# VH-VL binders against q8ixk2r445to577, part 47

Target 1, 133 residues: q8ixk2r445to577
Amino acid sequence: FFGMLQNKGLTDYCFDYNPPDENQIVGHQVILYLCHGMGQNQFFEYTSQKEIRYNTHQPEGCIAVEAGMDTLIMHLCEETAPENQKFILQEDGSLFHEQSKKCVQAARKESSDSFVPLLRDCTNSDHQKWFFK
Short names: E, the ipSAE of ESMFold2; O, the ipSAE of OpenDDE; V2, 0.75 times the mean of E and O plus 0.25 times the DockQ between their complexes.

## First folded at step 1 (VH-VL)

Design zd6 (framework fv_zigakibart)
Fold by ESMFold2-Fast, scan of step 1:
Structure zd6 (fold): chain C 133 residues (1-133), chain A 120 residues (1-120), chain B 107 residues (1-107)
Amino acid sequence: as target 1 above (133 residues)
Amino acid sequence: QVQLVQSGAEVKKPGASVKVSCKASGYTFTDYAMHWVRQAPGQGLEWMGYINPYTGKTKYNEKFKGKATMTSDTSASTAYMELSSLRSDDTAVYYCARKGDYYGYYFDYWGQGTTVTVSS
Amino acid sequence: DIVMTQSPSTLSASVGDRVTITCKASQSVSTYVAWYQQKPGKAPKLLISDASNRATGVPSRFSGSGSGTEFTLTISSLQPDDFATYFCQQYHTYPLTFGQGTKLEIK
């Protein structure tokens, strides 16, 4: 399924990816921003390969986690999804990154007023609960 | 042991077409994208595009769109790259190269190269 | 297109020297840079991926570093086998692009 990926605990905040231009869609951190309801840079697809895909500019943008990092970065999609691009959206709304065995949590970016999705130990916090709208 | 073995050198006349093959062994052919890279005499490397052998989907460098056609034969574990309407500036060594693991589009294994010479 | 510029284009060195090759991207490419070694008449060989990850079987004297727009390949204690042409490649944005190459020659 697809739509705007919202956080239950950080109310009205959505996954957001706004690349500097159309020729540079990968390599930047995925952020959380106030949901605007218009799709565009907040429109994602959850695929049968457990990918979170960004289809606005390129058909191949997929969220991944770099080795040893807690941040979610936009990368090129692949036909065979690599393990670092696989997220299991569970029935309770948890978004589980199987390779790291951690969950995606809405968190405040250090030394910033911004919010970002980060990998954290799995808890039953509403800040780790996500849903498409 | 991963190996990519390419077809032999070709000498063609202007206006002809050439089809280069790249036979893969030592891994599951459909698990990795196959890219093609050109190197003109004394020049650097130039990315042409890739094919996903599982789906047959291709992506071309805009410069080669309509000039190069990439295909694959899963039963033969072979990728192909065809150049049409050859000109003298198509003279180059053509390499097939396997995409690396993960989301990186770098090349972990390369074919030995096929020299294509276009007589003018 | 992202342009990758290597410096120097030609470098002369002696066995045992420490050699550093630089690669600059016209736009940020994060850490999506690979380095290749090519000997005359041969196909390129992967040395480094993701800016700093040494490929399997590559000697420890080869190392890579950098992020954003500036990347370096370093060869500590140069060996006779290392005289070759070296290329950097970005895979952040299509089309994939290579540097023009750095030829490492015997001094």
Scores: ipSAE 0.006, ipTM 0.540, lowest interface PAE 15.2, mean pLDDT 86

Design zd7 (framework fv_zigakibart)
Fold by ESMFold2-Fast, scan of step 1:
Structure zd7 (fold): chain C 133 residues (1-133), chain A 121 residues (1-121), chain B 107 residues (1-107)
Amino acid sequence: as target 1 above (133 residues)
Amino acid sequence: QVQLVQSGAEVKKPGASVKVSCKASGYTFTDYAMHWVRQAPGQGLEWMGYINPYTGKTKYNEKFKGKATMTSDTSASTAYMELSSLRSDDTAVYYCARHPYYKYDEGFDYWGQGTTVTVSS
Amino acid sequence: DIVMTQSPSTLSASVGDRVTITCKASQSVSTYVAWYQQKPGKAPKLLISDASNRATGVPSRFSGSGSGTEFTLTISSLQPDDFATYFCQQYHTYPLTFGQGTKLEIK
């Protein structure tokens, strides 16, 4: 699966990664922004290794969640995906981060009104349902 | 040199339709969203919607759904906005404006010169 | 819909003055606010994006600030070329919405 990763509950918003320095693609938080359908900063690939890859730059980035955190951060992809980079995209559209036992939810970023994907306890909320467009 | 050139002024009777064009040059047409904005005489700016020229997908302001139709012709680097069932309160200047997809932190960086549509009996 | 309210609606000023225009959003729009300048008979021109980032070619006397629901555009030393109507815009949530405009005129 590949394309724009859109939220079912927050229907106009997609996963978005726009690093300030295109030569340094790691270390920044993945955000949600208005879906434009063009790809590039909103183009992601879900792989057979359960990674969410950002392929518009070299080297490729993989979304990860660091221990004890709830934010999705861009890391370098590895030859064998580490556990913190594995997300199970389920049939109902939920995106389950197995290492933390939590689901990715479209949420308002604390201290701001920007929207971001965060790890939250799994519910059947449409804000936790994702699909490739 | 980025340029958006719109079609000329139109005078129409109530009930007619009008199609405004916006021809892009100086950049890759499919890399930018094309938005349409209306300004009635002496009034402010009103967002109508946009078209993604790469996919052909559109997003309309609910107020203009069923009234405005946005299309694009990639080979001609031209976006179009058609207004149907014209009424006198559709009299306005209609602008096209581009928005970069890759920089979500930017506003509308280039605008067409505007097309005046006058609806009178 | 998010409503953007500008104040004042009309502002009279003299060349050399510092002027400030305010824009309030009915709900938070983070920093996703742009400011445009429009002169009579002309298309709007982008001045500021992301609340505070000046567009290419825009003079340094123009500055923007704010986040959440309150935003300001400041012109530090007004020049004759600056008498125009100014609009704020939020691009945080569809539909995109503009303020009603602030007309900056000669005192």
Scores: ipSAE 0.223, ipTM 0.782, lowest interface PAE 4.9, mean pLDDT 89
Fold by OpenDDE, second read of step 2:
Structure zd7 (fold): chain C 133 residues (1-133), chain A 121 residues (1-121), chain B 107 residues (1-107)
Amino acid sequence: as target 1 above (133 residues)
Amino acid sequence: QVQLVQSGAEVKKPGASVKVSCKASGYTFTDYAMHWVRQAPGQGLEWMGYINPYTGKTKYNEKFKGKATMTSDTSASTAYMELSSLRSDDTAVYYCARHPYYKYDEGFDYWGQGTTVTVSS
Amino acid sequence: DIVMTQSPSTLSASVGDRVTITCKASQSVSTYVAWYQQKPGKAPKLLISDASNRATGVPSRFSGSGSGTEFTLTISSLQPDDFATYFCQQYHTYPLTFGQGTKLEIK
């Protein structure tokens, strides 16, 4: 699967990654933004290694969850996907992080009108449902 | 077992200040934002703002900036809201209500019992 | 600010009736809508979150639906305990805002 990764509950919002420095594409948080399909910042790929890959730039980035965190951070992809970069996109649309055993949820960034994907306990909320468009 | 217990009713003169407390129990106080909502007699609900007890950060409804000041004491698991320069139209029931951080797909699941503030000459 | 407009303001019904309350948002709020029930002298009680998810302990006769700008709360068969005032709320955009309320009274 590849393309825009869109949330079902938070309608019209997609995964978005736009690092401030094109030469430093890792270490920043993945956010949610209105789906626009322009540029490469909303193009992601779900791979056979269970990675969510940001492959519009070399070296390629893969979404990871750092220890003790609930945010999605861009790391470099590895030849063998590390445990903190493995996700299961299930048939019902849930995006499950294997290591934390939590689901990716579209959530509000505190004290703002911005949104981010966060790890949360898995629920039946449409805000935890995702699909590629 | 989650409970939010607010301080008792207040009667104040115009120009005075009042500080309402909201004591939380049955959950980790710093894991939830504490929101404040008021309801004038016979009227609807009005959101005033919230505080993050963990960071101390606040966000206010513009309408209540300068009117309401929200604070918290983590050691006492208590949120406070102070109203200053009270006027008659500040007469209302004031509620505290918890809301998870970043989980804004959820409503306010637990509320205090409300504190009646009456402002009269 | 996002305005939440409820209709009707007052609704008279009988036990066993099916009733529907609507809430219209002045702009899209996705599904970030909650419904509350409030009885006289009591704090609001959460009924529905995320437009359609019943809160814990809420009877199945309560249901919510909608997305974007149109939302509804439905009580499939009114019980005596259901006569109260109901409020919708959006928590999509600050400041958070509530509907004006709908008073459901016995006919």
Scores: ipSAE 0.017, ipTM 0.702, lowest interface PAE 5.4, mean pLDDT 92

Design zd8 (framework fv_zigakibart)
Fold by ESMFold2-Fast, scan of step 1:
Structure zd8 (fold): chain C 133 residues (1-133), chain A 120 residues (1-120), chain B 107 residues (1-107)
Amino acid sequence: as target 1 above (133 residues)
Amino acid sequence: QVQLVQSGAEVKKPGASVKVSCKASGYTFTDYAMHWVRQAPGQGLEWMGYINPYTGKTKYNEKFKGKATMTSDTSASTAYMELSSLRSDDTAVYYCARYGSRYLGAMDYWGQGTTVTVSS
Amino acid sequence: DIVMTQSPSTLSASVGDRVTITCKASQSVSTYVAWYQQKPGKAPKLLISDASNRATGVPSRFSGSGSGTEFTLTISSLQPDDFATYFCQQYHTYPLTFGQGTKLEIK
């Protein structure tokens, strides 16, 4: 699967990654932004290694969650995906982070109207359901 | 250097169809969504929908579902918007506009507009 | 659908004046608001995105502010070239919606 990774509950929002420096694609948080019909910053690929890869036509990044964190951060992809970069896209649209045993949920960033994907306990909420468009 | 050049004015009778083109240059056509916006004489701007030129997927304003059809030709770097079953209240200037990526998100470049007049 | 309401609908001003146009959203749109300038017979031109970010080549006399439901576009020292119609637009939620426009006329 590849394309814009859109939320079922927050229906107009997509995974989005816009690093401050285009030559440094890693180390920043993945956000949710209004879906714009596919720009480079909203294009992701789900791979056979259970990775969510950023923008397959530029230097590749892989979404990861660091120990003790609940935010999704862009890291460099590795030849063999490390456990913190593995997400199980389930048949119901849940995106399960295997290492933490939590699900990716669309959430409002505290003290802001902005939205971000965060790890939360798995529920059957539409805010935890994702699909490629 | 980014340019969007639209087809010329059209005069149509009620019930006819019209197809407006928008030719892009100065950027990679498939990297940006193309939006369509109309403006009736003396009125404000109304969003119609967009097409993703890379995938061909579209999103329409509910008001235009079943009436407007958006397509694109990547080899020609051209987007199209076709209106069917024209009525007098479809008389308007139709604009194509590029939707900026990254954090910008706004319509950063616009075509010059195509006037469509529906009259008998 | 989010309704964007501009005030005033028409504004008369003189060269050198400070002009403020307001835009209200029927529900919160965060900072996802753009402002466009349109001259008679021409396509709209992007002035401001993300409520306050001036587009490339736009003079510094244009500024935008606001978040949530209330937004303003300010022209600090009006020039002859600034007499035009101005539109706000939200891009928080589909369908994308525009304000009705504010026509800035010579006094």
Scores: ipSAE 0.008, ipTM 0.640, lowest interface PAE 8.6, mean pLDDT 86

Design zd9 (framework fv_zigakibart; at its last look DockQ between E and O 0.05; V2 from the best seeds 0.00; counts 0 for: pae E 14.3 > 2, placed apart)
Fold by ESMFold2, look of step 4:
Structure zd9 (fold): chain C 133 residues (1-133), chain A 120 residues (1-120), chain B 107 residues (1-107)
Amino acid sequence: as target 1 above (133 residues)
Amino acid sequence: QVQLVQSGAEVKKPGASVKVSCKASGYTFTDYAMHWVRQAPGQGLEWMGYINPYTGKTKYNEKFKGKATMTSDTSASTAYMELSSLRSDDTAVYYCTRSYYKGSTPFDYWGQGTTVTVSS
Amino acid sequence: DIVMTQSPSTLSASVGDRVTITCKASQSVSTYVAWYQQKPGKAPKLLISDASNRATGVPSRFSGSGSGTEFTLTISSLQPDDFATYFCQQYHTYPLTFGQGTKLEIK
């Protein structure tokens, strides 16, 4: 799949990546922002290696979760996807992170008024359901 | 076997331009970004930029924007770098080298280098 | 730009010695560091990727370590073929940058 990755429960919010320095895409957090499709910040590819790739930069960025953390951050993609970059997009819309055994949920950033995708225990919440548009 | 074979040495006058080629073989050309690295005489290595032959997109080190132009010809499995408005301080060996463009990998294969000499 | 600072700039050693070259990054580069060997008139050759992974065909006497800001290349028993210049390189943040090089010379 390729497109805007939308949340079912947090209506009209999409994965968004806007690093503060276009020359340094690694280490910054993925956010949720109102879906607009303008520019290049909201387009991602879900690959056969179960990666979520940020396709607007070369080399491409891949979404990762570091051990013990619940935030989704950008790493450079690798030729073989490392375990912390593998997400299973299930047929029910859940987005499962293999290494942590947790699901991606739309949530308020703990210290902020903004929304972010975070890892949480898997539930049937619509805030844990995602689809490409 | 992966190989990167560069065009031969060039001697140029100030103000001229030069186009260096890098022919790839032994791998799928569009799976790897092609980078260019320069090394002035007796000096270290400087990254100049890359081209992604799958998308045609380039990224340049700011130092070389306007000096270098990177292109590729997928049908010929060849990357090119053109240097414009040559000055004597452009005298260097220029290497092509590859990285996996869908991943964070180092430069695993290098061309043999092309010496560009700029002299009156 | 991330500055990669190598030390020493020149190292004199004898065959059989254990040598260590250090590379320090001006900010964290995680494990995205490579080491290259370059002999006069030749292109660089990849020795180590991801801070510690030996590239295919590289002798086991070469090893790398480090993460974050400090990285080392170690040659456990120096051979005649190892006298060369060595470069570290970060590939975490654009522009990609190299250390200034360490020339390993025969004592």
Scores: ipSAE 0.000, ipTM 0.577, lowest interface PAE 14.3, mean pLDDT 88
Fold by OpenDDE, look of step 4:
Structure zd9 (fold): chain C 133 residues (1-133), chain A 120 residues (1-120), chain B 107 residues (1-107)
Amino acid sequence: as target 1 above (133 residues)
Amino acid sequence: QVQLVQSGAEVKKPGASVKVSCKASGYTFTDYAMHWVRQAPGQGLEWMGYINPYTGKTKYNEKFKGKATMTSDTSASTAYMELSSLRSDDTAVYYCTRSYYKGSTPFDYWGQGTTVTVSS
Amino acid sequence: DIVMTQSPSTLSASVGDRVTITCKASQSVSTYVAWYQQKPGKAPKLLISDASNRATGVPSRFSGSGSGTEFTLTISSLQPDDFATYFCQQYHTYPLTFGQGTKLEIK
């Protein structure tokens, strides 16, 4: 699967990544932004290694969850996907993070009107449903 | 079982201050934001703001900046809201209610409400 | 601020009736909408979250739908216990805002 990774509940919002430096793409937080399909910020790929790759730059970035965190951060992809970069995109649309045993949920960022994907306990909420478009 | 228990009714004169408390139990106090919502007599609900007990961070409705001050005591699992320079139009029932602070969630549990009456 | 316009303000119905309450947002709030039930002298009670997710313990006769700017709460078969005031709420954008309420009265 590849393309825009869109949330079902947070209508018309997609995974978005826009690093400040095009030559240094890792270390920043993945956010949610209105789906526009323009540029490179919203193109992702779900791989057979269970990675969510930011497939617009070389070297490629892979979404990871750092220890003790609930945010999605861009790391470099590795030949063998590390445990903190493994996600299961379920048939029901849920995006499950294997290491934390939590689901990716579209959420309003604290004290702001911006939105981010966060790890939360898995529920049946449409805010935890994702699909590639 | 989750419970939010608020302090009792208050009667104040204009210009006075009042501090309402909300004691939480049945859950980890610092895992949820505590919001305050007021309801004037016969009127609807109005969101005032919230405090994150874990960080102490607050978010206020602009309408209530300078009017309401929200604090919390994690050791007592209690949230507080102080209203200053009370006016007659501050007369209302004030509710504490919780939600997740990192996320977009509704208010799942509410205090019983505290009636604040401002009258000369 | 996002204005939640709720309609009707007052609704008279009989036991067994199908009742629908509407809430319109001044701008899109996605599915970040909740519905609450409030009885006199009591705090609001959460009925529906995320526009269509029934809260724990809420009877199946309550349902919610909608996305973007238009939302509805439906009671499929009104019961005596359902006569109350209902409020919609958006938790998409600060400040959080409520509809003005719908008082459901017995006909």
Scores: ipSAE 0.474, ipTM 0.863, lowest interface PAE 1.2, mean pLDDT 94
Fold by ESMFold2-Fast, scan of step 1:
Structure zd9 (fold): chain C 133 residues (1-133), chain A 120 residues (1-120), chain B 107 residues (1-107)
Amino acid sequence: as target 1 above (133 residues)
Amino acid sequence: QVQLVQSGAEVKKPGASVKVSCKASGYTFTDYAMHWVRQAPGQGLEWMGYINPYTGKTKYNEKFKGKATMTSDTSASTAYMELSSLRSDDTAVYYCTRSYYKGSTPFDYWGQGTTVTVSS
Amino acid sequence: DIVMTQSPSTLSASVGDRVTITCKASQSVSTYVAWYQQKPGKAPKLLISDASNRATGVPSRFSGSGSGTEFTLTISSLQPDDFATYFCQQYHTYPLTFGQGTKLEIK
């Protein structure tokens, strides 16, 4: 699978990675932003190794969650996908993070009006359902 | 038919600047990143960087930061690469080549190359 | 940076021979490897992408294989048109890097 990774509950929002420094693609938080249909900073690939890659002519980045944290951060892809970079895209659309045993949920960033994907306990909420468009 | 046509050979003195052009045709210019690749005489290929013509954003190989500047003109479907403060070791053939920026892809079409010679 | 190392650097062969060129990456590049052919005075031409996917118009005698850190380009029955320099390239991680090249010359 590849394309724009859109939320079923926040229907207008897609995974988006637009770091402040174009020359430093890794280390920043993945956000949710209005889907624009143009790919680019909203274009992701879901691989057979269970990675969510950002490799659209940027350093090849892989979404990761640090142990004990709930935010999705862009890291460099590893030679063999580490546990913190593995997400199971389930048939119902949930993104299950193997290491933490939690699901990716569209949520409002605390103390702001911005939206971000966060790890939360798995529920049957549409805010935890994702699909490639 | 996809074509990338580069500007002609340049001979420059040390300390000068040179700007190489790469005119694209046969495809939507803004759908592909334009990369620049250097080949010194008798040597291998070195990736210099790319420009995303849709956004104007660039990514440089650290080795060429501060030496090369990439720009593009969407209305003319032309990409540019400028080398500053030329030295003898900048003598090389410079190629433009495209890649599909909606995915990680190889270089499927190349310009014919521009020879830049730096001599006193 | 990922270093791509080709073997051999020079290879002498005759028309009709089976020729094999190897490319090793200093760390895994999955299958994100391309092979290019370059003739004197000409730009490189894409032969193989994604380690094994032959580019449009490239003869079937050219084949690629490999994953991870070891990749191979094979020409099953060498033709006169095939004497050239061959480069492997990884496009897994920036900066993009090429092998040093293998010069295939007539014996």
Scores: ipSAE 0.006, ipTM 0.537, lowest interface PAE 13.6, mean pLDDT 85
OpenDDE, second read of step 2: ipSAE 0.379; ipTM 0.839
ESMFold2 (binder alone), look of step 4: mean pLDDT 95; pTM 0.963

## First folded at step 3 (VH-VL)

Design b1 (framework fv_axatilimab)
Fold by ESMFold2-Fast, scan of step 3:
Structure b1 (fold): chain C 133 residues (1-133), chain A 120 residues (1-120), chain B 107 residues (1-107)
Amino acid sequence: as target 1 above (133 residues)
Amino acid sequence: EVTLKESGPALVKPTQTLTLTCTFSGFSLSRYGMGVGWIRQPPGKALEWLANIYWNDDKYYNPSLKNRLTISKDTSKNQVVLTMTNMDPVDTATYYCARTRYGDYYFDYWGQGTMVTVSS
Amino acid sequence: DIQMTQSPSSLSASVGDRVTITCRASQDISNYLAWYQQKPGKAPKLLIYAASTLQSGVPSRFSGSGSGTDYTLTISSLQPEDFATYYCQQYYSYPYTFGGGTKVEIK
């Protein structure tokens, strides 16, 4: 699969990665932003290794969750995907992070008009349901 | 088991500062994403959110009361303290502390509440 | 601020009745809504979050539904212990706001 990764509950928002420095694609948090339908910073690829790849900049980035954290951070992709970069897109739309046994949920940043994907205990909430558009 | 308990004065005079302490157990504010908030309820009225504090010491206040509120934490003591300046009779309410999480701004465990009456 | 309008303000029902409580937000809150139960003299207890997700340990007779601006709490078969005031809360936008409450009186 590839395209814009949209949330079922927060229906107008998509995964978005727009690092402030195009020469440094690693280390910044993935956010959710209003879907614009143009790809670019919202274009992701779901790979056979269960990676969510960001191919807009070089080198290619892979979404990861660092130990003890709930935020999704862009890391460099590896030849063999490490466990912290593996997500299972399940039939019900849940995006399951294998290493933590948690699901990706759309959430608002407090005192901000910004939204972010966060790891949370898996529920049947539409905020935890994702699809490629 | 998660528990929270509020403590502070039952009576406050107009213009004085209210100080409330929330003591909790069963979780730590050193844990990533964890937070504690304060909510109040005047007799017979709706709940009103006051302030939240998080594991990283980020603080958020209800804008209508921001100039009067200060929230702080002592992670080692499992305590969160709220102060409210210039108390008025309309601030008479039951004050609750409750657990929240960054990103999920609902409250899953609540203290029993402490009644604060503002009267001369 | 997002205004939360809750209706009715009170209702009286018999054990075994289906009870419906409504909460309306002044703008789209995208299912960032929680429901609380408060018994006389006690603190609120979380029942539901994310509009429809039941909190662990809450009886299955409680359910939440809705989308956009309109949300509903349903008690499918009212029990004596369900006598309480129920509150909705939006957590879509800071500052977080609560509804005015619905008092359920069991007859």
Scores: ipSAE 0.581, ipTM 0.891, lowest interface PAE 2.1, mean pLDDT 91

Design b10 (framework fv_axatilimab)
Fold by ESMFold2-Fast, scan of step 3:
Structure b10 (fold): chain C 133 residues (1-133), chain A 120 residues (1-120), chain B 107 residues (1-107)
Amino acid sequence: as target 1 above (133 residues)
Amino acid sequence: EVTLKESGPALVKPTQTLTLTCTFSGFSLSTYGMGVGWIRQPPGKALEWLANIFWNDDKYYNPSLKNRLTISKDTSKNQVVLTMTNMDPVDTATYYCARTRYGDYYFDYWGQGTMVTVSS
Amino acid sequence: DIQMTQSPSSLSASVGDRVTITCRASQDISNYLAWYQQKPGKAPKLLIYAASTLQSGVPSRFSGSGSGTDYTLTISSLQPEDFATYYCQQYYSYPYTFGGGTKVEIK
């Protein structure tokens, strides 16, 4: 399953990854931005290994959450997905990060008009519901 | 209406640092997804993108010039500043600032441009 | 970097002519292409983005087409105010690059 990963509550916003340096695709935070419908920096693949892959540039990136953090960061994909790169997309649209026991939520970045996906305690909020378009 | 205007020195000596200011109205860099970029054009030559800055203070530089360029913004003043170090005669060009958006990196409104000549 | 090649570098045309300008990318840019018009001594003006979408206020005689690596700007019936230099720009991949320009001159 692949496409633009859109939020149900923060309508019109999609997962977006636009690294500052094309030669350094890892280590930067995943953001939320207005869905443009053209793929590219908003095109992600949900794999059978429960990864969210960004494959528009080489090497392929996989979204991860580092221990003790709540931000989604781009890492290199591994042959066997590590636990910090696994997200369970549930029937209700929640993205459950099993290693942390938290859900991905659309949130406003502190002291900013920008939005980012963050790990938060799981709720039934539409801001924690995601779907591919 | 959207307007942008460049300001800075018309003449720069080789090895000096160039500082250009873009002042704009009709939009804000506090608006989600909004950005301003700098593009230059040597006399009779093609356009060359230099740098972009966005509402969230994300900065992007042309890799061929990255170690010479610094871009910054003052959201409250509606200003974006570009600094370019170690100027050379080949950097003689008209410098433009223009509005762009995150995810849509074309430029929909442009300033009038400011001519910068690098000569001793 | 993605290289953008425009052809021709210049052309001469008369009012009422159909003019076509081509832009070729060194790799697939998936319609992330914009076209600009620049008159002597003036800043560029956006005409088209996403390969075929006209910017608000741009006359309908301008149209864009193409896909993959090959894109075309067409002026269906050239007007006196259309004599200018036209540039394409890809915004598919960083750094964003422009074509060399096509100068449309009076015949």
Scores: ipSAE 0.005, ipTM 0.536, lowest interface PAE 14.2, mean pLDDT 86

